# VH-VL binders against Beta-L-arabinobiosidase (hypBA2): the designs that were tried, part 27

Target 1, 158 residues: Beta-L-arabinobiosidase (hypBA2), of Bifidobacterium longum subsp. longum (e8mgh9r892to1049)
Amino acid sequence: TNVDSASKSTTNVAKDADVTGTTYAEKDTNYPAKNAVDGKTVMESFWGTKGSENKTDTLNIKFKDGKQKIDDIRLYFYQSSSSQTISGYAEPANYKLEYQKDDGTWAPIADQVRTPNYAGANYNRIQFTPVETTTIRVTFTPQAGMAVGVKEIEAYNT
Key: E = the ipSAE of ESMFold2; O = the ipSAE of OpenDDE; V2 = 0.75 times the mean of E and O plus 0.25 times the DockQ between their complexes.

## First folded at step 15 (VH-VL)

Design c59 (from c55 with heavy chain G33Y H100L; framework fv_ebrasodebart; at its last look DockQ between E and O 0.45; V2 from the best seeds 0.00; counts 0 for: pae E 2.6 > 2)
Fold by ESMFold2, look of step 15:
Structure c59 (fold): chain C 158 residues (1-158), chain A 120 residues (1-120), chain B 108 residues (1-108)
Amino acid sequence: as target 1 above (158 residues)
Amino acid sequence: QIQLVQSGAEVKKPGASVKVSCKASGYTFTNYYISWVRQAPGQGLEWMGWINAGSGNTNYAQKLQGRVTMTTDTSTSTAYMELRSLRSDDTAVYYCTRDLEGYWGSTDYWGQGTLVTVSS
Amino acid sequence: QAVLTQPPSVSVSPGQTASITCSGDKLGDKYAYWYQQKPGQSPVLVMYRDSYRPSGIPERFSASNSGNTATLTISGTQAMDEADYYCQAWDSSTALYVFGGGTKLTVL
C-alpha cells in the first residue's frame, strides 16, 4: 500500500468550534464552554460544571468548517489534585459520545475503543468507526459529589 | 463565621417603597450570589430573585418585574432589595440568603428576616 | 414555570418514620434540596443535592430523588423534628429556584 494514500490529517477540527454547554446557558461562570475548544489543556482553561443543577451536562460542538470526517476524539479532564487546583473536580463517572446525522437527529458513535477504558484523570483517547458530521455531543455523568471539568475536547481524522 | 444581618422591621403604606439591607461578613462577598426570599404570614417560601455580588447581574421573578431592584455595595459587603409600589399582599418576612460554597443552589446561610408590613 | 407539590401536612408518632414527598415534572433530572423551618426561625438546610447531609444534621435524616418525586425521610422521629419542610429545585425556564408549598410535620 502507498504510504501517502494511508496518511490522514492531524488537524483538530474541534478547535474554535461553536460550542454550547448546558450548564452555562442558564448561569454566569468563569469556566465557560468555549474553554473546552480553545486548543489549550492548561490548568485554568476548562469548562466547569461546579454548581450545576443538572444531573448530567452536555457539550455540543459544531465544527467551524462544517461537515468533517472524524474517527478520533481526545478528552482532557480537569482534576482537583493539589492546593494549586480548584476544589471539587474529578473526571466523570461516565461520558457518552454522539454525532448529529444529516437529518438533525442524534446517533451514538459506534465501535468505540477507549484508552483508558474508563474515564481517565486527564487524557482520554476514543477511536471509532469514522463518521461524517457537523456536530458532536458529549454528555458527562459526574462522580458522586463532584463536578466535571473539561480542559479540551479534540477531534481528528487519523 | 459567615453571617447575614438584615435591617429592622418596617411598616409601610400601599404605594410606598421599602429597601431592606443585608450585611454579609465572614467570606469574600463578591464570589457569591445573594438571593432574596419572602414568606407571607402563614404561607410558604417564595423565591424573589438573585444578584451576583461580583458582576451585579440580576434575575427577578416574573411577578415582581418592574417593582423590584436588587443591588450590592461591595465596599461594605451589603446587598439591598428594594420593592416599590407596595400592596397589602407584599406583607411578609423578607430573607436574604447565600449559597453553600461549591453548591450554587443550596442556600445554607440565611439572614434573620425583616418583617415588612403594608397597611393603610 | 416549574411547580413543586408537597402534601400540606404529615403526622407521625414519636419514634416512627416520617416521609415527605415533593413532586415535579422530571424533578429527578435536577438536584433537590430540603429545608427545615421551626416557628419564628429562618429556614435551615437539612439535605442537599438529593441525598447529602450537611454537617450537624442527624443521621436519621435521609433523602432521595428520582423520576418525578423527591422524598425526605426522617427515621426515629423526635418531637424536635416538628417543623415545616420545604423542597427546592432549579427551574431552567426562569433561571430561578423554586420552593415546594411546604409540609407541616406534626409529631404526636
Scores: ipSAE 0.344, ipTM 0.729, lowest interface PAE 2.6, mean pLDDT 88
Fold by OpenDDE, look of step 15:
Structure c59 (fold): chain C 158 residues (1-158), chain A 120 residues (1-120), chain B 108 residues (1-108)
Amino acid sequence: as target 1 above (158 residues)
Amino acid sequence: QIQLVQSGAEVKKPGASVKVSCKASGYTFTNYYISWVRQAPGQGLEWMGWINAGSGNTNYAQKLQGRVTMTTDTSTSTAYMELRSLRSDDTAVYYCTRDLEGYWGSTDYWGQGTLVTVSS
Amino acid sequence: QAVLTQPPSVSVSPGQTASITCSGDKLGDKYAYWYQQKPGQSPVLVMYRDSYRPSGIPERFSASNSGNTATLTISGTQAMDEADYYCQAWDSSTALYVFGGGTKLTVL
């Protein structure tokens, strides 16, 4: 409800992170997990779950510079919209954000303010109480009959 | 129609190698994975591994690592499975199958099977 | 790797409902597939992604998957349904498929 104005921080700490996905072996996909953190929000670069045998899929993002303080995550979802796009993709029905605690266990990111409230095509912003972590993960639940595509995940300390 | 046609039965001695072929037709060969499954006489199905017919990337069952090689020839739409250092417990019917790839509504097609008998 | 467990055999009388289970750790979090195999023939996909029937598969075939168990159900079982049935699921940790041990369905 209480969302700060749309300002973009200068440093995306998720860019070029060590990222892994659950869909396929990373080496055997045309839409690898690295596309989700390559700094591009273009349609040609995304992580895709089409063909996945998982009911939900997860991206694990380990920041390249160690522990980071973050309070703002931005998700860019791929959406099929024309003959120029890959068919079968839509924003997820839901997504879950977690961070890794110092003891290695996972905890949900608390006090999230999402814009929009539900996953939308392309740009999604999640603001929350700052967390310090080396690793975050996002778990996606697809819409029925559709796959999830992530063009980019960004993380900021605003 | 989609078809997978495999090569004929093989008889091999222990220590030898066998290479089974699987010719695909009726679809875009490079858009799908090919999996190989074997079945020893009177036993269940055993997944051996898959190959991406387009990229050539493979993943094999751990128990077969080092002994199995899967390849494809895109010019002939043919998949190959080579098994080396054959032993008696490799005696089985070997199947190729077009692996499920689509998110929804995927279909699966199987070859007719190739009997490989390993005996001294 | 994941292990899928099936009963070795199930018996039913014609017209009865047959139920074949497939158990695995958190199998309900994955998609289950079912194959029918008759003697001397290649396996045939009868159910995919838990509960969908391929074209040509009779409506008497249904399936579900929740918790740790996938179930193939054959209502109004016919003599022609006598076969071996295998469940299958994807193992995302290894990027491998795994088959159950198979169940022999006998129609008495």
Scores: ipSAE 0.325, ipTM 0.771, lowest interface PAE 2.0, mean pLDDT 91
ESMFold2 (binder alone), look of step 15: mean pLDDT 89; pTM 0.902

Design c60 (from e07 with heavy chain S52N G53A Y54G, light chain Q49R T51S K52Y; framework fv_ebrasodebart; at its last look DockQ between E and O 0.63; V2 from the best seeds 0.00; counts 0 for: pae E 2.9 > 2)
Fold by OpenDDE, look of step 15:
Structure c60 (fold): chain C 158 residues (1-158), chain A 119 residues (1-119), chain B 108 residues (1-108)
Amino acid sequence: as target 1 above (158 residues)
Amino acid sequence: QIQLVQSGAEVKKPGASVKVSCKASGYTFTDYGISWVRQAPGQGLEWMGWINAGSGNTNYAQKLQGRVTMTTDTSTSTAYMELRSLRSDDTAVYYCARSYEGTSWFDPWGQGTLVTVSS
Amino acid sequence: QAVLTQPPSVSVSPGQTASITCSGDKLGEKYAYWYQQKPGQSPVLVMYRDSYRPSGIPERFSASNSGNTATLTISGTQAMDEADYYCQAWDSSTSGYVFGGGTKLTVL
């Protein structure tokens, strides 16, 4: 079944989730994973992969209220655009969405409708057949020579 | 031009400490990090750790935890590496190197500092 | 104890192509770096992020990654290329950078 456009849900279940990112050499960063779920889409708050030695990086998001039904994910990507921004960031070349099944294994979120179709700067919407899960993860493949910055990940049941 | 200039050779007794300096020039010191790498005579390269010159955050090799301290002086664009409780197998040439994106590749390298530990 | 494995030595005749491999667990998931070191000198970065060449490094130097093996290739090898070569990558198990054991390249 196709996923229709729906109004924005009032409840972002990803906010304040238990979030972890892939390991970097630096122990502490100004752009920690928690920034991706702090409810802010501002330029000053993002998770950044700059300096990462991984060819792909992943955010693991465990919802704070247990198993959630979701059918809509919003990704806000940081983009370097002026002297007022931190250089070296762009939307990923690609990203992968997965959810954790009840048996603990991971499965891709199926039947995705992405807007835009390819990762774009700032706002991205992914609609899909509803899944029920305690945890989702997003894996980012950066563009050549660029890092990925995630301002916010939101999850809704519309 | 970008350059890292290290302090001179050191001779130490076992149990002593050594502090090597690395003065950076030609770039914004706080925009990068400094990694330290050592090389025992006739041996390969060994990464010791990294310091963010801006934040002061550090990451040390596990085998050196508790025995090494890396610091920076932003006013002089100088990085320091102190190694304590020296032993004979610490004898090596110690290099500092600028790290891209904090902890990425090392370029350029200092000229190296020979530290000899002998009784 | 090195996480990255290199052949201890490689020999080539002038003009031939030299290949130096670096293998490690999950190296394919990480970026590889290469350094050249001549006797009595500091290491010099010759390749970064698997296949990028720093400014000033001759075009005869190239690198690639396949699976968990990184390869440094020197085409048209010259006498001046004789040196020790080290690969480097991030080691997630130790949360630090690691170097290969180094490869001595001899130009016959």
Scores: ipSAE 0.161, ipTM 0.725, lowest interface PAE 2.1, mean pLDDT 91
Fold by ESMFold2, look of step 15:
Structure c60 (fold): chain C 158 residues (1-158), chain A 119 residues (1-119), chain B 108 residues (1-108)
Amino acid sequence: as target 1 above (158 residues)
Amino acid sequence: QIQLVQSGAEVKKPGASVKVSCKASGYTFTDYGISWVRQAPGQGLEWMGWINAGSGNTNYAQKLQGRVTMTTDTSTSTAYMELRSLRSDDTAVYYCARSYEGTSWFDPWGQGTLVTVSS
Amino acid sequence: QAVLTQPPSVSVSPGQTASITCSGDKLGEKYAYWYQQKPGQSPVLVMYRDSYRPSGIPERFSASNSGNTATLTISGTQAMDEADYYCQAWDSSTSGYVFGGGTKLTVL
């Protein structure tokens, strides 16, 4: 149908986006929000919520090239382990995806198909009815007693 | 036994500065933060700011921004709070408290340091 | 503005349940903390992260936080519980911790 459709599946429009986070960890330069969009999924390049006073925390991603059509978001979570030694992190209990409308208000991303259905330890893929937006945000509800570490957020038009 | 021991009472004139010390013992100083909280006579508690003892990062209450400096000396496990350009309404008991990084979990507290600002 | 409002005083008889409220806009979105201060003493943490009780704090102390209100509850109140009580939470609008004004609990 569209001669450019094959080329759209490889572009991560969230890479190097203008990002902000709500957590205490954004004040700590060790785990800044930028780490969620730097194109790295390594164990120590993540945005972390450890020490947050918020019951949920939010990561806002404003695409560097303005308004984009997207239908596919990928989330990579950090999980503490014997080999991933920064303590107190696990995948969230829940996450919520929204996009910003032209009037500045937020709407939920509709018709999501999540793989896996609930947040998985590392890789999570969310496919949905396409939206056109400049900005997405993800709100994370942590597991009890744990913090959330986001290694990367990617967004595609597939 | 986890303990925070503060320096003694101070009497200052308006326009002067005061520096209160808080020596920690019984825990790994650099794993936690130190918050400073003051209480004017007959009044409630007022949070002044926080310092991460490990990184040295600080967060000051907006009303004190520009007048307060918080520091640590990790070799002596001691936190310091300096308040400049003192006014009579800065008369208070000044507390240090251990805090978990980025939270309001203030435990334990120091014994308090009375600072009196009087002309 | 994120002001934490507490009643100035609460009075109960020994054995009754005392309830001390702390109100702030959307306070239930933050973790709430409670401190006890007896005359001439430093504050002592009595509840943290809404509803958890530190070691050494009696089970008659409990707390909750939802909507705009956090509540400290002392069941079977004893004379030794007479003190000032302060709530505390993080305020994102000012990027700082905020204490409530304090509540004097009197046990008669």
Scores: ipSAE 0.379, ipTM 0.755, lowest interface PAE 2.9, mean pLDDT 87
ESMFold2 (binder alone), look of step 15: mean pLDDT 91; pTM 0.929

Design d04 (from d01 with light chain A50Y S53R; framework fv_namilumab; at its last look DockQ between E and O 0.04; V2 from the best seeds 0.00; counts 0 for: pae E 16.9 > 2, placed apart)
Fold by OpenDDE, look of step 15:
Formats: structure tokens, C-alpha cells, sequence
Structure d04 (fold): chain C 158 residues (1-158), chain A 121 residues (1-121), chain B 107 residues (1-107)
């Protein structure tokens, strides 16, 4: 399994955030963006891009408690693996992390350390120089022929 | 020191295929995305796609989808770009280039010397 | 696709001059903008990444600025080896695209 025993902050500031996705496919109804921030990492709750016509898809996450300082993001990706899972999902080929600056413009989250280095199934950890922001966004590039499923996005100040 | 060494010039007929190689030195081959960029004579630069040498995952520009295949042999730290159904407008210098970040596409910090591919009747 | 427009397409200058090259994106690309220099018969070389970060080993006379849609490469006090073609490139969205290039020629 891809479970990491690394410590985490006591507060996930992304939980119950105002979240929006860029998918508009009918299938998005069953796998809405809110599933990515509902505090669950289970297979039954995820945001899915299956049916999307976009080359890339993005989740925008606006923290419910305003401006937050964060230096650690956790991404949990859905993966099709058995008859009990929805077919056609895998971790993205790559993903991009950005934060919204005070003037409303977007900037990359720089100086990232990713574990694993490349996107993997289930658990991914991204550590970086702290940023203060009300909103982050993650842009996903799918693997060829596959959709992206996000079980959960967590954000911490460690 | 990081170095990318590409295969030699190719001359092909229209409809044929060409396979260009790019061997990496001086770094862990599987830790960095590898891009391919081409440049027609006297023209600008055009991005073709990238490969993740660790997983083999690829992203191609739609323009080349169905005609380009990027692969790698990790045992010899070598990437390959194959372009099929060649046309005259495929005539260009093809470059491989390393992506810096090692986790997502970022920028091209090291380039191969380029491989001239000429397509002519 | 994101269109990258460079201006001017060519410029003549003298050693010691200050030169500014503009690059405009058809839509916002945040700061995912890189600058490359290409000398005749050579592969491109990275100058600036993330709009304003100077690549290691690149002389400090090179600088980049801008965000969103408008970007600028500035070369202070031109040296003989600076006469080349310069390209901007966005890595914000696929496909990655380049500007048409700016050829810097000696006056």
C-alpha cells in the first residue's frame, strides 16, 4: 500500500472548504468536487473527471476560515483495482499546485518536495516553503486513456 | 555533469518512420521528465511532448497524437522518439531536453545537441 | 492553445546597449514563463524560469519580469555573445508553446 506514516498537523484546513471543479460531465454529478474535501480518504468518496473533455482539470479550494498558512498538502488519488471500484481511474500523469496571492493573481507553490516524487496511487505528500493564502488550486493531467479521481485533499501547517 | 547525447542525422522518405534516441549522462535518468522539441529550418521551436522515464507515461501535443511514440530504456538511460507517416513539414532538428523539477513539468534546463531529420522524396 | 506573441521579431543594437524583449500570452499563464537563448547552429539554453528567476550560470545582466499575460526579458549592457535569438515559452497548459522568437542582431 501507499500509506505514509509521516506525522501530520492536528488541523486539516482544507476540510469542508469551498471547492469547485472544472468538470462538467454528467458523471460529475455522482462524484462531485466536495468529495475531495469531505475529510474522507475512503474509496467510496471521490471527485472524478471521467467524461471530462478537458485536457486538464482543476480543483479550486477556498478555505472556510479565511487566510491560512500552509506548508504541507496531502493528495489521495482514486485507483481502479477491482470489480468493487469504478473502472477507468488512475493517479494523474502529473499535477500542479498553485496559491492565490493577496492581489488575486495566481502563483506556483515553489520549492516542493514530493513523496513519492511522481504521482502515485492513493497517498501523496507535498512539502514546501510556507505560503499564506485563502485559496489553493490543483491542476491534474490525466494519464492517457484514464480519468483522475481525487479521494481527498488535505492542507496543513506543520 | 549533465549531458544529453542524441543519435545522428536521418534522411527519410515521405510515409516512412524515424526513431531518434537520446542518451542521458550525469544524473539519474528516471528522476526527471524528458521533453522533445523540434525546430524546422529557419523557424521557431515547437513542443512535441514529454515522457516520464520512471513510469513510461507520456503526454503528446495533439498535433502529433497518433503519429508520435515516446519510449525509454532505463537500463541504458536512453529515451526514444518515433515519428511515423512522415511528411515534408516534419523536416526539422529534433531536440531532447531535460525537465528540471523531477516531479512535474517545469522548464528545460539541459538540451541534447539536436538531430536533423530530413523528409524528402 | 495558448498563443505566445513576442515583440519585436527582430532588433538591432550595439554592444553596451540596453535591450527589452516583450512576450504576451493569449491568456493568463501565472508565472509559468521561461526564456531561452539560441545561438546560430546551437541548441537553446535556459536563461530565466518562472518569469523572473535567473538560471544558475547565467550573467546577471539578464533579467525577467511580468506575470499573467505580459512578460519582459531585459538585457543590460549587451555583450558580443548576446547576439542571438530569444524565445519565451509557457508551461502553464498543454500543449506547451513558444513565442515566435526575437532575433537580436548587431547594429
Amino acid sequence: as target 1 above (158 residues)
Amino acid sequence: QVQLVQSGAEVKKPGASVKVSCKAFGYTFTDYYLHWVRQAPGQGLEWVGWINPNTGDTIYAQKFQGRVTMTRDTSISTAYMELSRLRSDDTAVYYCARDYSGWEPYYFDYWGQGTMVTVSS
Amino acid sequence: DIQMTQSPSSVSASVGDRVTIACRASQSISSYLNWYQQRPGKAPQLLIYYASRLQSGVPSRFSGSGSGTDFTLTINSLQPEDFATYYCQQSYDYPWTFGGGTKLEIK
Scores: ipSAE 0.271, ipTM 0.780, lowest interface PAE 2.2, mean pLDDT 92
Fold by ESMFold2, look of step 15:
Structure d04 (fold): chain C 158 residues (1-158), chain A 121 residues (1-121), chain B 107 residues (1-107)
Amino acid sequence: as target 1 above (158 residues)
Amino acid sequence: QVQLVQSGAEVKKPGASVKVSCKAFGYTFTDYYLHWVRQAPGQGLEWVGWINPNTGDTIYAQKFQGRVTMTRDTSISTAYMELSRLRSDDTAVYYCARDYSGWEPYYFDYWGQGTMVTVSS
Amino acid sequence: DIQMTQSPSSVSASVGDRVTIACRASQSISSYLNWYQQRPGKAPQLLIYYASRLQSGVPSRFSGSGSGTDFTLTINSLQPEDFATYYCQQSYDYPWTFGGGTKLEIK
């Protein structure tokens, strides 16, 4: 599908964010949550859920520069079909996006336009009505028998 | 007890095709990738490609692209490799090997007994 | 493709000897290097994975070392069952490639 190249004229506010995940496979240093925000979309730099016993797994991304206005999130999934492929990974069956309000409570990100509409194998762009927040949360539901790998999550004010 | 059992030896003429089978025992067939590796008589080992038995996805070494097809039947825990347009230099023992589909490291922890394919005029 | 060069191609040795086999990659492969043993008429069997980790059930007289481009398999105190061909194999990038093999023969 003809996916437009991402503009880099706008700052990615998720880069080097304070990130926590609900799981990591066998505490291997190769796939920690910080790989999802290191600005790299290569296959060796991703957060992985292989070995998780959770029905869903979550990344929390706290922006390093505090409160940001965002309207555009980009998700890059790892897929077990390239060189040095780690087996058992595919894009999630679905994902849920939330932001943290000033009072510390969570709200869904409303009015999303997803490209593609379902979780795509690599690149996913989610545009939405702007929110101001310090923290976003993404919850992944895996496909049956598969794990989820996140190569990068980016956030922009476009 | 993990075991990979391959089909018997084959003798083929140049230009024919061969289909080798590999039946898995002692583990969940769809949890591990299967690779195919060949060895010409008196020669070393050469990687052909892999199949993900869960999805049916494959990767082939460029040398075999267009001539090899890997498939599986999950109902009988069996993988297949078909090589077409056979040449005399395809004469080799063909092994299936289980990839430890784990994280790191990546390696072949169990191998089939091998299937001799002889291509002669 | 990443080329794997084994040296020597053959070694003649006696029971009780120490043998060292070298494997060199054409580019860095980090530690993604495995060693296999193949006895005559048999399928290969895994000895060492990730450069230095011994597979379960493999005798401790086998050891592996190295990273980057230069790797070594060492067999201390050879036993009669160790006379076989040894292959290194990289799992860093596709296509996965093997060294040419080292045949270990009895004197």
Scores: ipSAE 0.005, ipTM 0.492, lowest interface PAE 15.9, mean pLDDT 83
ESMFold2 (binder alone), look of step 15: mean pLDDT 93; pTM 0.945
ESMFold2, look of step 17: ipSAE 0.000; ipTM 0.485
ESMFold2 (binder alone), look of step 17: mean pLDDT 93; pTM 0.944
OpenDDE, look of step 17: ipSAE 0.268; ipTM 0.779

Design d05 (from d01 with heavy chain W103Y, light chain A50K S53R; framework fv_namilumab; at its last look DockQ between E and O 0.04; V2 from the best seeds 0.00; counts 0 for: pae E 17.5 > 2, placed apart)
Fold by OpenDDE, look of step 15:
Structure d05 (fold): chain C 158 residues (1-158), chain A 121 residues (1-121), chain B 107 residues (1-107)
Amino acid sequence: as target 1 above (158 residues)
Amino acid sequence: QVQLVQSGAEVKKPGASVKVSCKAFGYTFTDYYLHWVRQAPGQGLEWVGWINPNTGDTIYAQKFQGRVTMTRDTSISTAYMELSRLRSDDTAVYYCARDYSGYEPYYFDYWGQGTMVTVSS
Amino acid sequence: DIQMTQSPSSVSASVGDRVTIACRASQSISSYLNWYQQRPGKAPQLLIYKASRLQSGVPSRFSGSGSGTDFTLTINSLQPEDFATYYCQQSYDYPWTFGGGTKLEIK
């Protein structure tokens, strides 16, 4: 099949989450953080870091229904590819996934299996040993000269 | 066997809207992207857009943005393409086509029989 | 947009002939190039995907080659049912675009 069937099996608990980003420029008005959890993977809806002066940028995602058990995250990255896309965006050089522990501290999500192994345009899947948390965060390291655009972040308990 | 069956021919006035249906058989409807491609009489093929029947997400060619709406009813394995504000150059055979791909749309492996839409005063 | 240019626009040949159709992209599309056959009054049918992969059920006399910007569809030993219009199509970037088509006619 060519449509992601993994999302059919479980509920995306990241949808409509309380999401915040590290970018706050006026340019983000059209590409706010909420676009990363609005349940859409379309090109017109993404969170963008263009204009950011940070070496890395982060999305914090607090699940709307409290503590969740998750073992599968999907990242959809925006990529500039034509005159019909916003220029200057590419998949990150790398990304880091963390979850918030009960004591409020952050820990890395361990034992990740990433598909593809390195960040790719559009669909990325990360599978890992289940964690229970109210909040996850994703930190993006951009490619040189490029910004990161996130069309959607999904989280599942498969 | 995989089969896409489209609705019948339509005749519309300029400014009107048309909604073409495409019913899928022989496979799980929500497992494959579905494209729409049109062909004006005696002309080549033009891609209109695709829909993800599982999520309802769509991508349209910029040319049709604001005029085209792709939807689906998963309960009856049917996709719809609605084109509004019709003009004469919208006259064409409209095809639905199933995509085969990995994570992203790839190629059209099955096609509907086509629906002729005629726009004339 | 990526422009796809086919050549020739039309070609006349006889049964048993070898025919070659070219498709050029305005920019590199890697191997994301597909070939379709359309008979008069019918919907297109997939022949080749990813530049050189033969679709299941398609006769082996059809073959595709190329990468980057230049691609070729070859039909060895033309059969009567091969007289049709052929289209190349790129799926490298949106919007997906087609070549203008090549009409293969009986000489």
Scores: ipSAE 0.007, ipTM 0.590, lowest interface PAE 9.7, mean pLDDT 90
Fold by ESMFold2, look of step 15:
Structure d05 (fold): chain C 158 residues (1-158), chain A 121 residues (1-121), chain B 107 residues (1-107)
Amino acid sequence: as target 1 above (158 residues)
Amino acid sequence: QVQLVQSGAEVKKPGASVKVSCKAFGYTFTDYYLHWVRQAPGQGLEWVGWINPNTGDTIYAQKFQGRVTMTRDTSISTAYMELSRLRSDDTAVYYCARDYSGYEPYYFDYWGQGTMVTVSS
Amino acid sequence: DIQMTQSPSSVSASVGDRVTIACRASQSISSYLNWYQQRPGKAPQLLIYKASRLQSGVPSRFSGSGSGTDFTLTINSLQPEDFATYYCQQSYDYPWTFGGGTKLEIK
């Protein structure tokens, strides 16, 4: 509760971002990557990698309002369960965060503090040394035999 | 350096199908979206859709939905556009064009030479 | 669909002239507006992206401006190689759409 209170006054600059994924969920036929930035964490509103033949999959998030200073990313994963009935999804084995520099090249986001340290089944908070960028990307390595579902990605300047 | 090379001109009858190819050189084929744009003789440009060569995902303009199929073969760095149930007003030069990155800024930085498709009754 | 209206549809000009071409969108497209040049018998080539950014290798006599719904392409000191057709194109929302073109002719 206390952690959430510290972050409630900030603006999510990833909301309604222009998002491109390296794959689409088998059931998401319209705008599958945009499910990750629509501000919803409700069941079955997610971007998924089920059916992907890639070893990793990547989600690119281009902020609607151009270059932003950010120091805090929140990731929400979909996990299959008896109450979350789309099968075959679990949090990734790991994920990599990068930002795009002005020259179009990518750099790793440095000095990350992750809560939890390993990818958590739902909520993940990543705090880091601030960067200024128009675009971030996240690369997911799935657990063996599983797909990755992303319910939401948020980005803040806290 | 970067080059998109398209298949040769085609003459078809109404009701037939055509499949145009676009082979990429000088860059990593799967890193950039490929779009198809057509131009009827003496007319302007019309966007048909795109394919993400990495995933095979596509978006088509509604006008072409149900008649166009875009595919690719990553082993030979080649994209394809197939247009079925051809009509005389499908007569056009069909271009493939590379999208810079599939994200902002969105624009076509390299174009193929074009493939003339003629549909005659 | 977002309609893109170019004006004029044709312009006759001399080498050394300054030419301005207008493009209007039916809705705001922010700055997601690109300009292409098409020489006779050739594929289009990118000149300007995101309204005002010059593509690498394009001469500085070309410039773009505008945001929202109203955009312009300006050619300063027209050269013989600039006689071509020019298209604007929005990349804000699907389907991506082009203006009708502006044919730039000698005299």
Scores: ipSAE 0.000, ipTM 0.486, lowest interface PAE 17.5, mean pLDDT 83
ESMFold2 (binder alone), look of step 15: mean pLDDT 93; pTM 0.941

